VHH binders against Type II nicking enzyme V.NaeI (vsr). Designs and how they scored, part 5

Target 1, 166 residues: Type II nicking enzyme V.NaeI (vsr), of Lentzea aerocolonigenes (Lechevalieria aerocolonigenes) (Saccharothrix aerocolonigenes) (p50186)
Amino acid sequence: MSDKSSRAAARARAHASGTYPAPLNAGRSRNMQANRRSGTKPEAALRSALFKLGYRYRKDFLLRLGDGVKVKPDIVFTARKVAVFIDGCFWHVCPDHGRQPTTNEWYWSPKLRRNVERDRTVNQSLTNAGWRVLRVWEHEELQDAVAAVVDTLHHLEHGFDTSAED
Below, E stands for the ipSAE of ESMFold2; O stands for the ipSAE of OpenDDE; V2 stands for 0.75 times the mean of E and O plus 0.25 times the DockQ between their complexes.

## First folded at step 1 (VHH)

Design n9 (framework vhh_7n9e_1; at its last look DockQ between E and O 0.01; V2 from the best seeds 0.00; counts 0 for: pae E 3.8 > 2, placed apart)
Fold by ESMFold2-Fast, scan of step 1:
Structure n9 (fold): chain B 166 residues (1-166), chain A 122 residues (1-122)
Amino acid sequence: as target 1 above (166 residues)
Amino acid sequence: DVQLVESGGGLVQAGGSLRLSCAASGFTFSDYAMYWGRQAPGKGREWVSGISGSGGSTAYASSVKGRFTISRDNAKNTLYLQMNNLKPEDTALYYCARHKYYSGSYPRFDYWGQGTQVTVSS
């Protein structure tokens, strides 16, 4: 198979998401159009559900955590200091798919996606800076992901709490 | 003119040890978290270890935890990786990298060196 059709694949993804792809030979603004469609379907669905429930958040917001550490969580609630990460297959989410020659950013192998130590480092830095951290998988049920975010925002920490149900 | 220059690689037998160094220049070293990564023949790049600007926080990939130790000397602008109990699967080109930010849970780098080769024989 020819991977020379990465642009065709990106257009197919945009079409599947209900977003019109840029026409061929449409100026030099294709990077901006790609940025408009860069959110994953699971991430977009979660953001939309939270927004419809009246929650306001930041995306692509850079947090400076001190001691040389910076992070851009997928969803940020600045007032409540909650950072949400939507974890999935790195190669599926990342359009680079291991292509290295044209970028000066270093990407990690998919095998390292489940590295608990790396995640603990980010979580610890955020916690040390006073932030709460929530991680949800992109394949998680939408309602469960929404409930986890809402519970984190309100410190409800829902275990079994049916004492009031009688 | 940010530069990161790795050294200390070489040929070593399984069970042996190596200490890698990364000499940093062109920026205020203590303001940045720093990382070691590696790329083995026929495999993708993988994260190995990270250290915060002061050295107060460290992290390790599961494959190296307990065997490798990351450290830094901010007065000398140098990052270190002490590698003990080396295994043939540790054979790789080892790179020093400067922290840019975390995208989700993944570190992003703005600079990294040319690397230093580590070969572990069985």
Scores: ipSAE 0.296, ipTM 0.724, lowest interface PAE 3.0, mean pLDDT 72
Fold by OpenDDE, look of step 4:
Structure n9 (fold): chain B 166 residues (1-166), chain A 122 residues (1-122)
Amino acid sequence: as target 1 above (166 residues)
Amino acid sequence: DVQLVESGGGLVQAGGSLRLSCAASGFTFSDYAMYWGRQAPGKGREWVSGISGSGGSTAYASSVKGRFTISRDNAKNTLYLQMNNLKPEDTALYYCARHKYYSGSYPRFDYWGQGTQVTVSS
């Protein structure tokens, strides 16, 4: 069975058992699935802009922290220990756009709470490990996101006024 | 030899405008992202704006966003900073810098100009 077929079967089982809500429609299901994918439009745009501005970074880089926490930020600057997350407004409960689901609330409400708690735990673990954490919402303007990253990088040790005299 | 020479600074009143220029030589200008930075008296250098080699991507510090515009003319090997609605807090020595594309370390600027003084009076 293809990996795709096995995932579909697992979802069907989850629906049948009531452990995962059935989608209201195929469109909503697709949108929800798309939001889980890495390389979203905002992510790709930010990466591209930063790259063109001369910055180099790791993508899809798994950080293993000393407390056992594993996290994969969207953009990782390893030398400066900066982790950048681009958070979806729904999944990470954006204060501007995050809405409580009206459908299948019994499933989504606890799940979203868990996601927020996970974010807190991840942030704390990263901070404890000496990382700077920058979270950008998906709804933010690209220019603002770029500025936030650049600002973060250049306020750290070896800031903007340092030449490459390594 | 790589050279960056800033010009266009001066004394202006609050609300006024200036256009800074940075003349680059000694390297393929279009291959590098270029940045403006500034240093106010008693403060460290801070970034102001950046532009990609082609000019297709730009970045601005929050303090100057909407007021400053970075641009470049690759045919003239010149970087520009249009500064509008200047404020006293914009008073600083302004530098242009070449951004070295770094391969896994951290962002570095390998060359800086001598700077041009911008003074904004109240």
Scores: ipSAE 0.660, ipTM 0.886, lowest interface PAE 0.7, mean pLDDT 85
Fold by ESMFold2, look of step 2:
Structure n9 (fold): chain B 166 residues (1-166), chain A 122 residues (1-122)
Amino acid sequence: as target 1 above (166 residues)
Amino acid sequence: DVQLVESGGGLVQAGGSLRLSCAASGFTFSDYAMYWGRQAPGKGREWVSGISGSGGSTAYASSVKGRFTISRDNAKNTLYLQMNNLKPEDTALYYCARHKYYSGSYPRFDYWGQGTQVTVSS
């Protein structure tokens, strides 16, 4: 039983630093990319799973963090100040795949989507504003992503300190 | 009303330096994070660097880290990109852009200029 609590703590620390947790059950459940292939976006799958568990959150919530920085995390828990990002393919279609981006949007290349320095800067701004940051890759298993969010929320209710690591 | 005007591009030898400027008007410059992006021929737009409203936080694409420096002078409403040790692969049209918000992990922009051409020769 203590192993489960230790995993939750480790996962919360990894998410606060922008490090992604290891899958807990990669072979036994549908991953978030598999939901996309069935026509369900990864963000929608995670949101739906959390909603079914009784969690209430905001999507499309703009956070003004000061110093000219604004973010729209994929999932926001306002009472606990938890911001969840699903990395890898917010813009899974581009001119190469048929949908034209708007004029004020940049196309994301895989190399730029994985830029650790940029992500660390966003995480630092959120952390400085008192938010906990969770980052989950699009390719992670849905159950693992859900567990990471739930573990973070559960440990924050018990005063668990998740450190932001540079 | 918002206007961003880039300048300082040109032809330069590999290993050389250029300083790009972006003159901003029509908004309170210091309230906005700003970015430089670039577009090479036949390629999509790429993020290069970003800076917070005060200049207290900066970030760089790995391809330019250590060679390029973003800065701003809020008294002059001007954004800068100092580009050192330029390489042929840095050849591109460079844009300054105003931060809109990060959508998930990725910056989005609401305004950008016409761009200034940087061409690096062997």
Scores: ipSAE 0.270, ipTM 0.681, lowest interface PAE 3.0, mean pLDDT 73
ESMFold2 (binder alone), look of step 2: mean pLDDT 84; pTM 0.837
OpenDDE, look of step 2: ipSAE 0.617; ipTM 0.872
ESMFold2, look of step 4: ipSAE 0.212; ipTM 0.629
ESMFold2 (binder alone), look of step 4: mean pLDDT 84; pTM 0.835

Design s1 (framework vhh_7sr4_2)
Fold by ESMFold2-Fast, scan of step 1:
Structure s1 (fold): chain B 166 residues (1-166), chain A 121 residues (1-121)
Amino acid sequence: as target 1 above (166 residues)
Amino acid sequence: EVKLVESGGGLVQPGGSLRLSCAASGFTFSDYAMGWYRQTPGKQRDLVADITSGGSTKYGDSVKGRFTISRDNTKNTVYLQMNSLKPEDTAVYYCAKEGYSGYDWEYFDYWGQGTQVTVSS
């Protein structure tokens, strides 16, 4: 049974909380390397798929947030206030493909910790400004990434009308 | 308030043609881009063609040279002329109004029920 929505949520939570990454899978690493050599561009593929569905978005758009925070999400839906980030597994502590450091220095690398802290600060600043944040891993299947963006835009889980007839 | 009503779908043989129409109401039609989407069983919705308020058109790779999108602002109607139809064009076709907030575009709004196009021999 494919539980891709649960995996995506687990990845987002691990990323936000700074949880230690899962060990790198050697077989998956080889497949990812082959895909890189073939010219895989996750951001471009996601943008193209969204455009074909008729979604209009901004790229390379600088958001100026409170407390002097500036950020350029990979895909921005300004009217709905949705910011999408496509995160690389090595530097963003991906549960499926994140490196497991073999030394104490790597485990608590200042660079890895700064990335996690920046992501938390950016997420908080965006949320405080009324934005929804979606983080998609670069290795996510295209259809799953598209579904996550569409679900976020349409608020499928949070669209409940709480008004009820007695 | 926004209402889009599609028509013109039907059954046609390969190589045939159909013209879809979409009657729009509830907004200033000439100010918005309009588009046609299609959805096939088991597949995602695909944007087939769009036309901006200025008249610029864009087509999906699978329909370029066969389909033509046009609009009549006096009738608040957008059209899709479909020529040289193929079995793979079989889908429900939806008329869409592009979402607009100031100068930011978000997505197309689907307010119609769609019209079925079936291409079979």
Scores: ipSAE 0.000, ipTM 0.173, lowest interface PAE 16.4, mean pLDDT 68

Design s10 (framework vhh_7sr4_2)
Fold by ESMFold2-Fast, scan of step 1:
Structure s10 (fold): chain B 166 residues (1-166), chain A 121 residues (1-121)
Amino acid sequence: as target 1 above (166 residues)
Amino acid sequence: EVKLVESGGGLVQPGGSLRLSCAASGFTFSSYWMGWYRQTPGKQRDLVADITSGGSTKYGDSVKGRFTISRDNTKNTVYLQMNSLKPEDTAVYYCAAHPRYGSSWQTYDYWGQGTQVTVSS
């Protein structure tokens, strides 16, 4: 990565640790749901923020995985093998907005059950192919979503090798 | 800091039993889906069993009826009870945490270091 990307990573880590009181945009964060209401989709807001920090990614990029699995993440970092999804509350059983049954899966809506299982299958296929998967909710604060992506790109602590944990 | 620490692996004879434990810290355990996976040399990791935050379970075809996954949210621990063990169950077993029931902050899978299970006479 460029010097700009190195500086961007340091800034995002400072935000994640709370040392930067101001968000990337004009002194305060906007959540991704509020951005959608103002005509900016959550996906576009996150992509724009990452681009301003010097990150390069692919959008609308189809990943072909083993076992015939195909997936098109919202944001793809091909060199680092990181796939980012921006999930809506109603379809992905968001704990902040979605109702989650506390009993047997038999009581779930079949639609919600299938969506959650599909997401899990996709996560599993990506992980088996060596990819890191990040899912953020559309109602998340923009700066928090940015920090999560940047942290994932630079820490890479999630994976099969735990020797990196100290 | 997220940590998953597996324990309970070892050497057993065919027909024996083992109970694996995975102690979790650094995240809201009760909100996560938890799973056990296994890997034999030269093969990809396969799902053994998973359990949702609500307690619903799913098993791989080769272990259904022999293995039981459970969780204790007060202890932040997921378990795998393995009965009627076969030589084919020999593998490194991994604990994983999946953020489908988690807050937006808990956005990627976490993996433990693995624990060896050997079924041999």
Scores: ipSAE 0.012, ipTM 0.219, lowest interface PAE 8.6, mean pLDDT 71

Design s2 (framework vhh_7sr4_2)
Fold by ESMFold2-Fast, scan of step 1:
Structure s2 (fold): chain B 166 residues (1-166), chain A 119 residues (1-119)
Amino acid sequence: as target 1 above (166 residues)
Amino acid sequence: EVKLVESGGGLVQPGGSLRLSCAASGFTFSSYYMGWYRQTPGKQRDLVADIYSGGSTKYGDSVKGRFTISRDNTKNTVYLQMNSLKPEDTAVYYCTTEDYGDYYFEDYWGQGTQVTVSS
């Protein structure tokens, strides 16, 4: 499981048990948590757009790979073996926005490195099992994200140039 | 700063027992979530057991009935009692807690302690 999924589960469990850890910086942490919760759901928008275009996929589908790796991609095309992940900049190092802080490197660095290493392990395991992996950043425009998914599906089955089919 | 130090790992024969300890410092331990995870090379970390400040616990399916997590808030230490060990329990075991960062919860992890179950 991704760090985001494990954190969400742990948080839900803490609420259910009636016990919740106090933050080291309560004011700042609460503001950031509120901002995260009120944010747009990029996955829902992407899934809706793909469905309206006629694509069919699985959600919450657990992939068990031959090397023992288990993963639930955000969108799964089982017949075509394409797994799509929607990554956040702060959870994963994105080329455009996910720069590691120059101050307090210890504060962010272990978490970011662990996410990168987990992503690498998942990508390698999926690729070794014959899957194509597409990672889309949550800050990408919806149409660009849709185009990336569609292009990945076409590239696997029809090749790069599909314009000359007629 | 938050610091977690694991100890108690080692080589043990099938059916044996080990107790892992994780000494914590740099935060108000009694208020924090504590967990044990394990990892085999090439695989993601799996939950072994976790415990909240109120005593609520959860175990991974493969260890239920064999492992027990506990905490001593006076000593700032979390323990994992491992009984009836099997070769499949061989892994690096990590202690963890979660703290608040600016944009998300921050995971803190210990260095890990190796457990090898072999005849």
Scores: ipSAE 0.000, ipTM 0.092, lowest interface PAE 17.0, mean pLDDT 69

Design s3 (framework vhh_7sr4_2)
Fold by ESMFold2-Fast, scan of step 1:
Structure s3 (fold): chain B 166 residues (1-166), chain A 123 residues (1-123)
Amino acid sequence: as target 1 above (166 residues)
Amino acid sequence: EVKLVESGGGLVQPGGSLRLSCAASGSTFSSYAMGWYRQTPGKQRDLVADISSGGSTKYGDSVKGRFTISRDNTKNTVYLQMNSLKPEDTAVYYCAADSWGEYPLDESAYDYWGQGTQVTVSS
């Protein structure tokens, strides 16, 4: 019972650290895993898909946010101030695809706790500097990851927005 | 634009001690978090110890109580004092610097890495 509450809390904390797409069921994450097994990193696959759609972004771009704070998001859209991070399930405790919890073994490790704390600090610094933060799970289906990025860039909720991103 | 140079590695017998040093060049060492990682052939790189800009320390479970990390901001140097060395401590030891200064995420979060120094614990 406690495991179910911990799982919900972990998901809530991950979403509080940034905008995460809902993690997919194991069956639907297979496309992303298939791409990875073919030697394509999730970061490279997402970047390639966005580039093919005509989006311009910066890779390996260091953002200096103030008072010594620095961060290098996986994908940076400088004009729209969007920073995208591709997070692994093991480090950010993905409820569906991280280490599968059992009643006897599942726990919040110090390393996972440190990563969550750093993510909050990073997200706070980015938000204070006017940036939007999107965190995408490594195991997400490529099409869903692309849709989340595109939606964030265009403030899309449903179909086309005709108004500016303001 | 920070260079890290490790020194102090070598061959030592079980139960012996070594002190590793990592000298940093660059303008703002005191605001950096510093870490020591080690890599054994066939294994992933593991955190040995880290120290934040504020002086908070963390240690890997296998070295806690035997190793001590410290820093000297006047000399732009971080140290790893290794006591009661075991054959299992044999590895290449890497110094790492994170310009953020707190909450070291993992090895991928560190901005700068040294070349590594070999530590061999053998009779």
Scores: ipSAE 0.000, ipTM 0.110, lowest interface PAE 16.2, mean pLDDT 68

Design s4 (framework vhh_7sr4_2)
Fold by ESMFold2-Fast, scan of step 1:
Structure s4 (fold): chain B 166 residues (1-166), chain A 123 residues (1-123)
Amino acid sequence: as target 1 above (166 residues)
Amino acid sequence: EVKLVESGGGLVQPGGSLRLSCAASGFTFSSYAMGWYRQTPGKQRDLVADIYSGGSTKYGDSVKGRFTISRDNTKNTVYLQMNSLKPEDTAVYYCAASDEYGLGYTEDEYDYWGQGTQVTVSS
């Protein structure tokens, strides 16, 4: 899938420049413990924005595919067969010393390569079952993530109902 | 045949400590994420802690700062060091193994489970 190439390119750029992308749930250095902001999930923000726009969706809905593959997308539109995943960055750091890679070549580790291959297999299984797959980065701006989902649901050429139920 | 064998549970006083161990066999341990879940009677299993193959960790909110998960790939064993134990930590603790892609907060995301070990925190 084309989204895999884009993610690989993004990782290569981040490694070359030594920078970390800003995630959707990125907090300031301000004390997040006092506000429990670290408990807010990127998928919750995206779900809330879509709900306010009148869209209905399934949360944490387990999809069982005909080939024995099972997946739980972050947001599911069952009527339109659209599965949305919010992909975390391997270099994402939480205030509590989150999940950091332990090796110097973190973006090319066997674990990261296996995750990319797994995602590709899952995407293919979903596509084979008639589903459209949208992957958005956790570090993507909320407005851009909303626009991507809405565009996917509407298709520029489709007379889509904005109140569509899922 | 996959096998996960927990040990180290028992009875301990509030404020005490326990170290749980989980010995794994029958799969490529070093490539799997390992986790600890717990279950109280009448409730579903909740994530306590997990550790990815590379050593990165995640903790449930109720145990952050008190529990530490670690692994030894040469011994195919994952550990849970439990400090400052509270009565609310009383539960059956389960060891679980998952392909890292499937790791998450719910039990349906884990591939293999141990039989469980009882931890009781009581005066």
Scores: ipSAE 0.000, ipTM 0.129, lowest interface PAE 13.3, mean pLDDT 68

Design s5 (framework vhh_7sr4_2)
Fold by ESMFold2-Fast, scan of step 1:
Structure s5 (fold): chain B 166 residues (1-166), chain A 123 residues (1-123)
Amino acid sequence: as target 1 above (166 residues)
Amino acid sequence: EVKLVESGGGLVQPGGSLRLSCAASGFTFSDYTMGWYRQTPGKQRDLVADITSGGYTKYGDSVKGRFTISRDNTKNTVYLQMNSLKPEDTAVYYCAAETWTYSDTGEYTYDYWGQGTQVTVSS
């Protein structure tokens, strides 16, 4: 929750992703390359795809839901009341890729479990306020993520309900 | 009206014990992480312990093994059991309630604070 804790957690996530180790003495040029790559993050890619399909959304929109709950979803459709979250596997205990912290990560276990509880609390608060909630894992294929958002926006009465999955 | 009311503070001898209680009202208690913080004059508030809605706990290094935080969602109350008290535990103890208030970064803000209760450990 501090800058140090956030950085250690980010490092743990990178480790969990199974990427090749960074070269020793990675300098400022590496940081610049990483910052440039931000333009192709899953969140940005999903937003871009939705925009190209003609959908309009908010990305920096704070929802105040009562009972002290305030939330900034990754993608917000205000007119249809749909909130989309793009969840990282490590932080949200993804069934396929998420794992419990071990060894030098042991002190992250309560934070990880708290994130799951928070997500459930946020989902319930949003649903109680009349919002549809969709959570998409960052490892999902772009086309599948787009389809899930579009299906949520065009929810059918007898279709499978993904608006408030826990 | 949101209200957090601490009780159980007082004067105790070194090596003694105290149990603090924080009674909450005006919000959905079961959805909140509840915490205890302490502050001495001229210093910042430091985390003593917190407990999530699911019961997962965290402790400050100086109290680990001596203090125990717990909650009772049916009574909307959080407790702090303080054992083996030391003079350096002397402080005003504050109850706090927080929930997730920002994006998926995991950033938290304390939404509510109690009035504080004095704990003095001295002969």
Scores: ipSAE 0.005, ipTM 0.188, lowest interface PAE 10.3, mean pLDDT 69

Design s6 (framework vhh_7sr4_2)
Fold by ESMFold2-Fast, scan of step 1:
Structure s6 (fold): chain B 166 residues (1-166), chain A 123 residues (1-123)
Amino acid sequence: as target 1 above (166 residues)
Amino acid sequence: EVKLVESGGGLVQPGGSLRLSCAASGFTFSSYDMGWYRQTPGKQRDLVADITSGGSTKYGDSVKGRFTISRDNTKNTVYLQMNSLKPEDTAVYYCAASPSEWEELYQSGFDYWGQGTQVTVSS
């Protein structure tokens, strides 16, 4: 519904800021998203949906930033300067299903922290260069992922009226 | 110098037809996506129709089945054939051009805009 779209947009904005959540609440049980979608890869599904809606983007495009950072976002909107990344839940500690390593997984903590720090560095470099960064989790519903991308593009333009009757 | 010149607007009775033309110069027309947008006072510009460099078309839901967009690359011109016009179609119509290689929203992503042409549907 309309509330779901607003929620997806809010999640996308929080994620795009490059701010990762605090450690998971110890009082709640957590389960990692076990497997990503069995059929279509998340990147392919999102690209296909956006293309079907008439959006134009680049894939596998290498961005060379002025500070020396090089990065290949999953989807790039060069005219609007929007870079979209589709992040795996396990290695990026997602807000909804992310999990801190247990005691027996201590060797993964430094790797996860470095991954988060790398993402923050990339987000900062892109933002400093005038880019908007949107990070979408691979376990996100396709509908929500599409809505997040569309909302990000429309928000920057600040003027699309979709309330007109078909 | 990029220039888009619209023509073909005017006053027409409900149920009538008009054909808009947009003559383009100053860029490699065949490599650009072309579109028509419209705007009424107090409203944002809405996509009416677009046509890619490859010829694929897309229409706003309110005009599907009534309007047809086409292009002639030998004349650097894009057209909008408007049939079965309704009072609700009254607006200023704008021609827009965007490079086919650029990623962007059709509604706001076109790099070049014409000055607009008035279409009035009234009895």
Scores: ipSAE 0.000, ipTM 0.104, lowest interface PAE 15.7, mean pLDDT 69

Design s7 (framework vhh_7sr4_2)
Fold by ESMFold2-Fast, scan of step 1:
Structure s7 (fold): chain B 166 residues (1-166), chain A 121 residues (1-121)
Amino acid sequence: as target 1 above (166 residues)
Amino acid sequence: EVKLVESGGGLVQPGGSLRLSCAASGFTFSSYAMGWYRQTPGKQRDLVADIYSGGSTKYGDSVKGRFTISRDNTKNTVYLQMNSLKPEDTAVYYCAARSPYTWGKSSYDYWGQGTQVTVSS
């Protein structure tokens, strides 16, 4: 904490160049799934990486949006109004995973469909309230997840993308 | 405005090589995952290769060992080196950019217009 100013400057330079001061993988590809197998949950690994870069955030923080909407993002930056969710990859929703789906695998269960619809509604509510929303798949590389969060914190336009395209 | 411009497609003999390029603009290239997909008439788009901001790569089964994806963050360009080409590789090849700020059925938010690759005997 005492070296906040130097860390902030290093983070700003790393963001500008797309290079981070202390690469988590030291030149190796590491995804959040690999860390999960080592007894670390994806969200815990991401939080740890952000903390090491000097970022301060809230976890399990209840956001009360207008008109009764409540949500608890995995990571919350209250000052910048950024909400981060670590989403599990559901086979039917993530076509970049694995083999060609069978005909039956294209049909989502009612619970899965309601989850997708609810997530879209929550995202719109957050965006309408001035929040930037970032969703990171748990299967993303840890370095890529960190880069996504850092980029979102420093870019106004990304957080105000009104297109929730597929 | 986000733009992805593919180049390097064309006609090549079986066993030949091609190098595709995709020049990107309008976003922080180094922070984005980039990929190549291909589509043949009457089929859905198939993954050819992905490269993440951290440098990790993923390949479709049919091209693994023959194709190599790479990126140059100083030129905002992603490349696909295609070796040992087969007639079955004939397709329109699309460059794609994936922003972690959006989500959906497709892992990719932005697509190029495509470039034709034809492998003929």
Scores: ipSAE 0.011, ipTM 0.219, lowest interface PAE 9.6, mean pLDDT 70

Design s8 (framework vhh_7sr4_2)
Fold by ESMFold2-Fast, scan of step 1:
Structure s8 (fold): chain B 166 residues (1-166), chain A 122 residues (1-122)
Amino acid sequence: as target 1 above (166 residues)
Amino acid sequence: EVKLVESGGGLVQPGGSLRLSCAASGFTVSSNYMGWYRQTPGKQRDLVADIYSGGSTKYGDSVKGRFTISRDNTKNTVYLQMNSLKPEDTAVYYCAKEYTIEFGGSYTEDYWGQGTQVTVSS
């Protein structure tokens, strides 16, 4: 879609409220179930939507944090210090699918705990360095993910107005 | 290829000490997340300790103050010093090269050593 007028209107609405109208067929994409590990499809879709709305970000950008942590978030807004991660369900203990593994899945339990620990360490390191962190599940609706990023860029979810850059 | 070789396990009496070693090849331990895990029969594998690329460490609650994870960059080796051993520490201990966080999400390849048996009893 190359409708610049429609894109400008969508951008204005997103800016004003931080949300998009739902698409006409707002069902969840079944492509993730079909493709399961289709690489970076969710990341590509989110990046494309943000770019079409006129947002500019860094990809493949290495953040070096004060405690020696190095991380490449999926999407980085350097001026506003916002880092976005798109998390896979089974590896990050999502509410819908995360569970304690059975005996035959014993190695997944340490992996899930390590993912939670690393997410906490990365989130804490980023926050200590003055960054805002947004984590989005890969199975989220695209419109909801876009709205969450836009909302984070224009105001903090923990009740602070971020319209001014620190 | 990534390879991890553990050594230093054995039988020890309660209150004793053991030092486990994990010799790594195919990668550099100082630039990776490295950990020790343990498993008892019929139970899930538990985190004992890990060390992040920057050198910060994390320990399981049951071993804090008794175990110390470290690395020797010259030998490309990770160690677990185990002091004040208890019968409850009896397990197979595994060395791991843990996944890293990369662009596009989590890079979720773990590499595990063969495991080394630690038995704490008379």
Scores: ipSAE 0.000, ipTM 0.143, lowest interface PAE 11.1, mean pLDDT 68

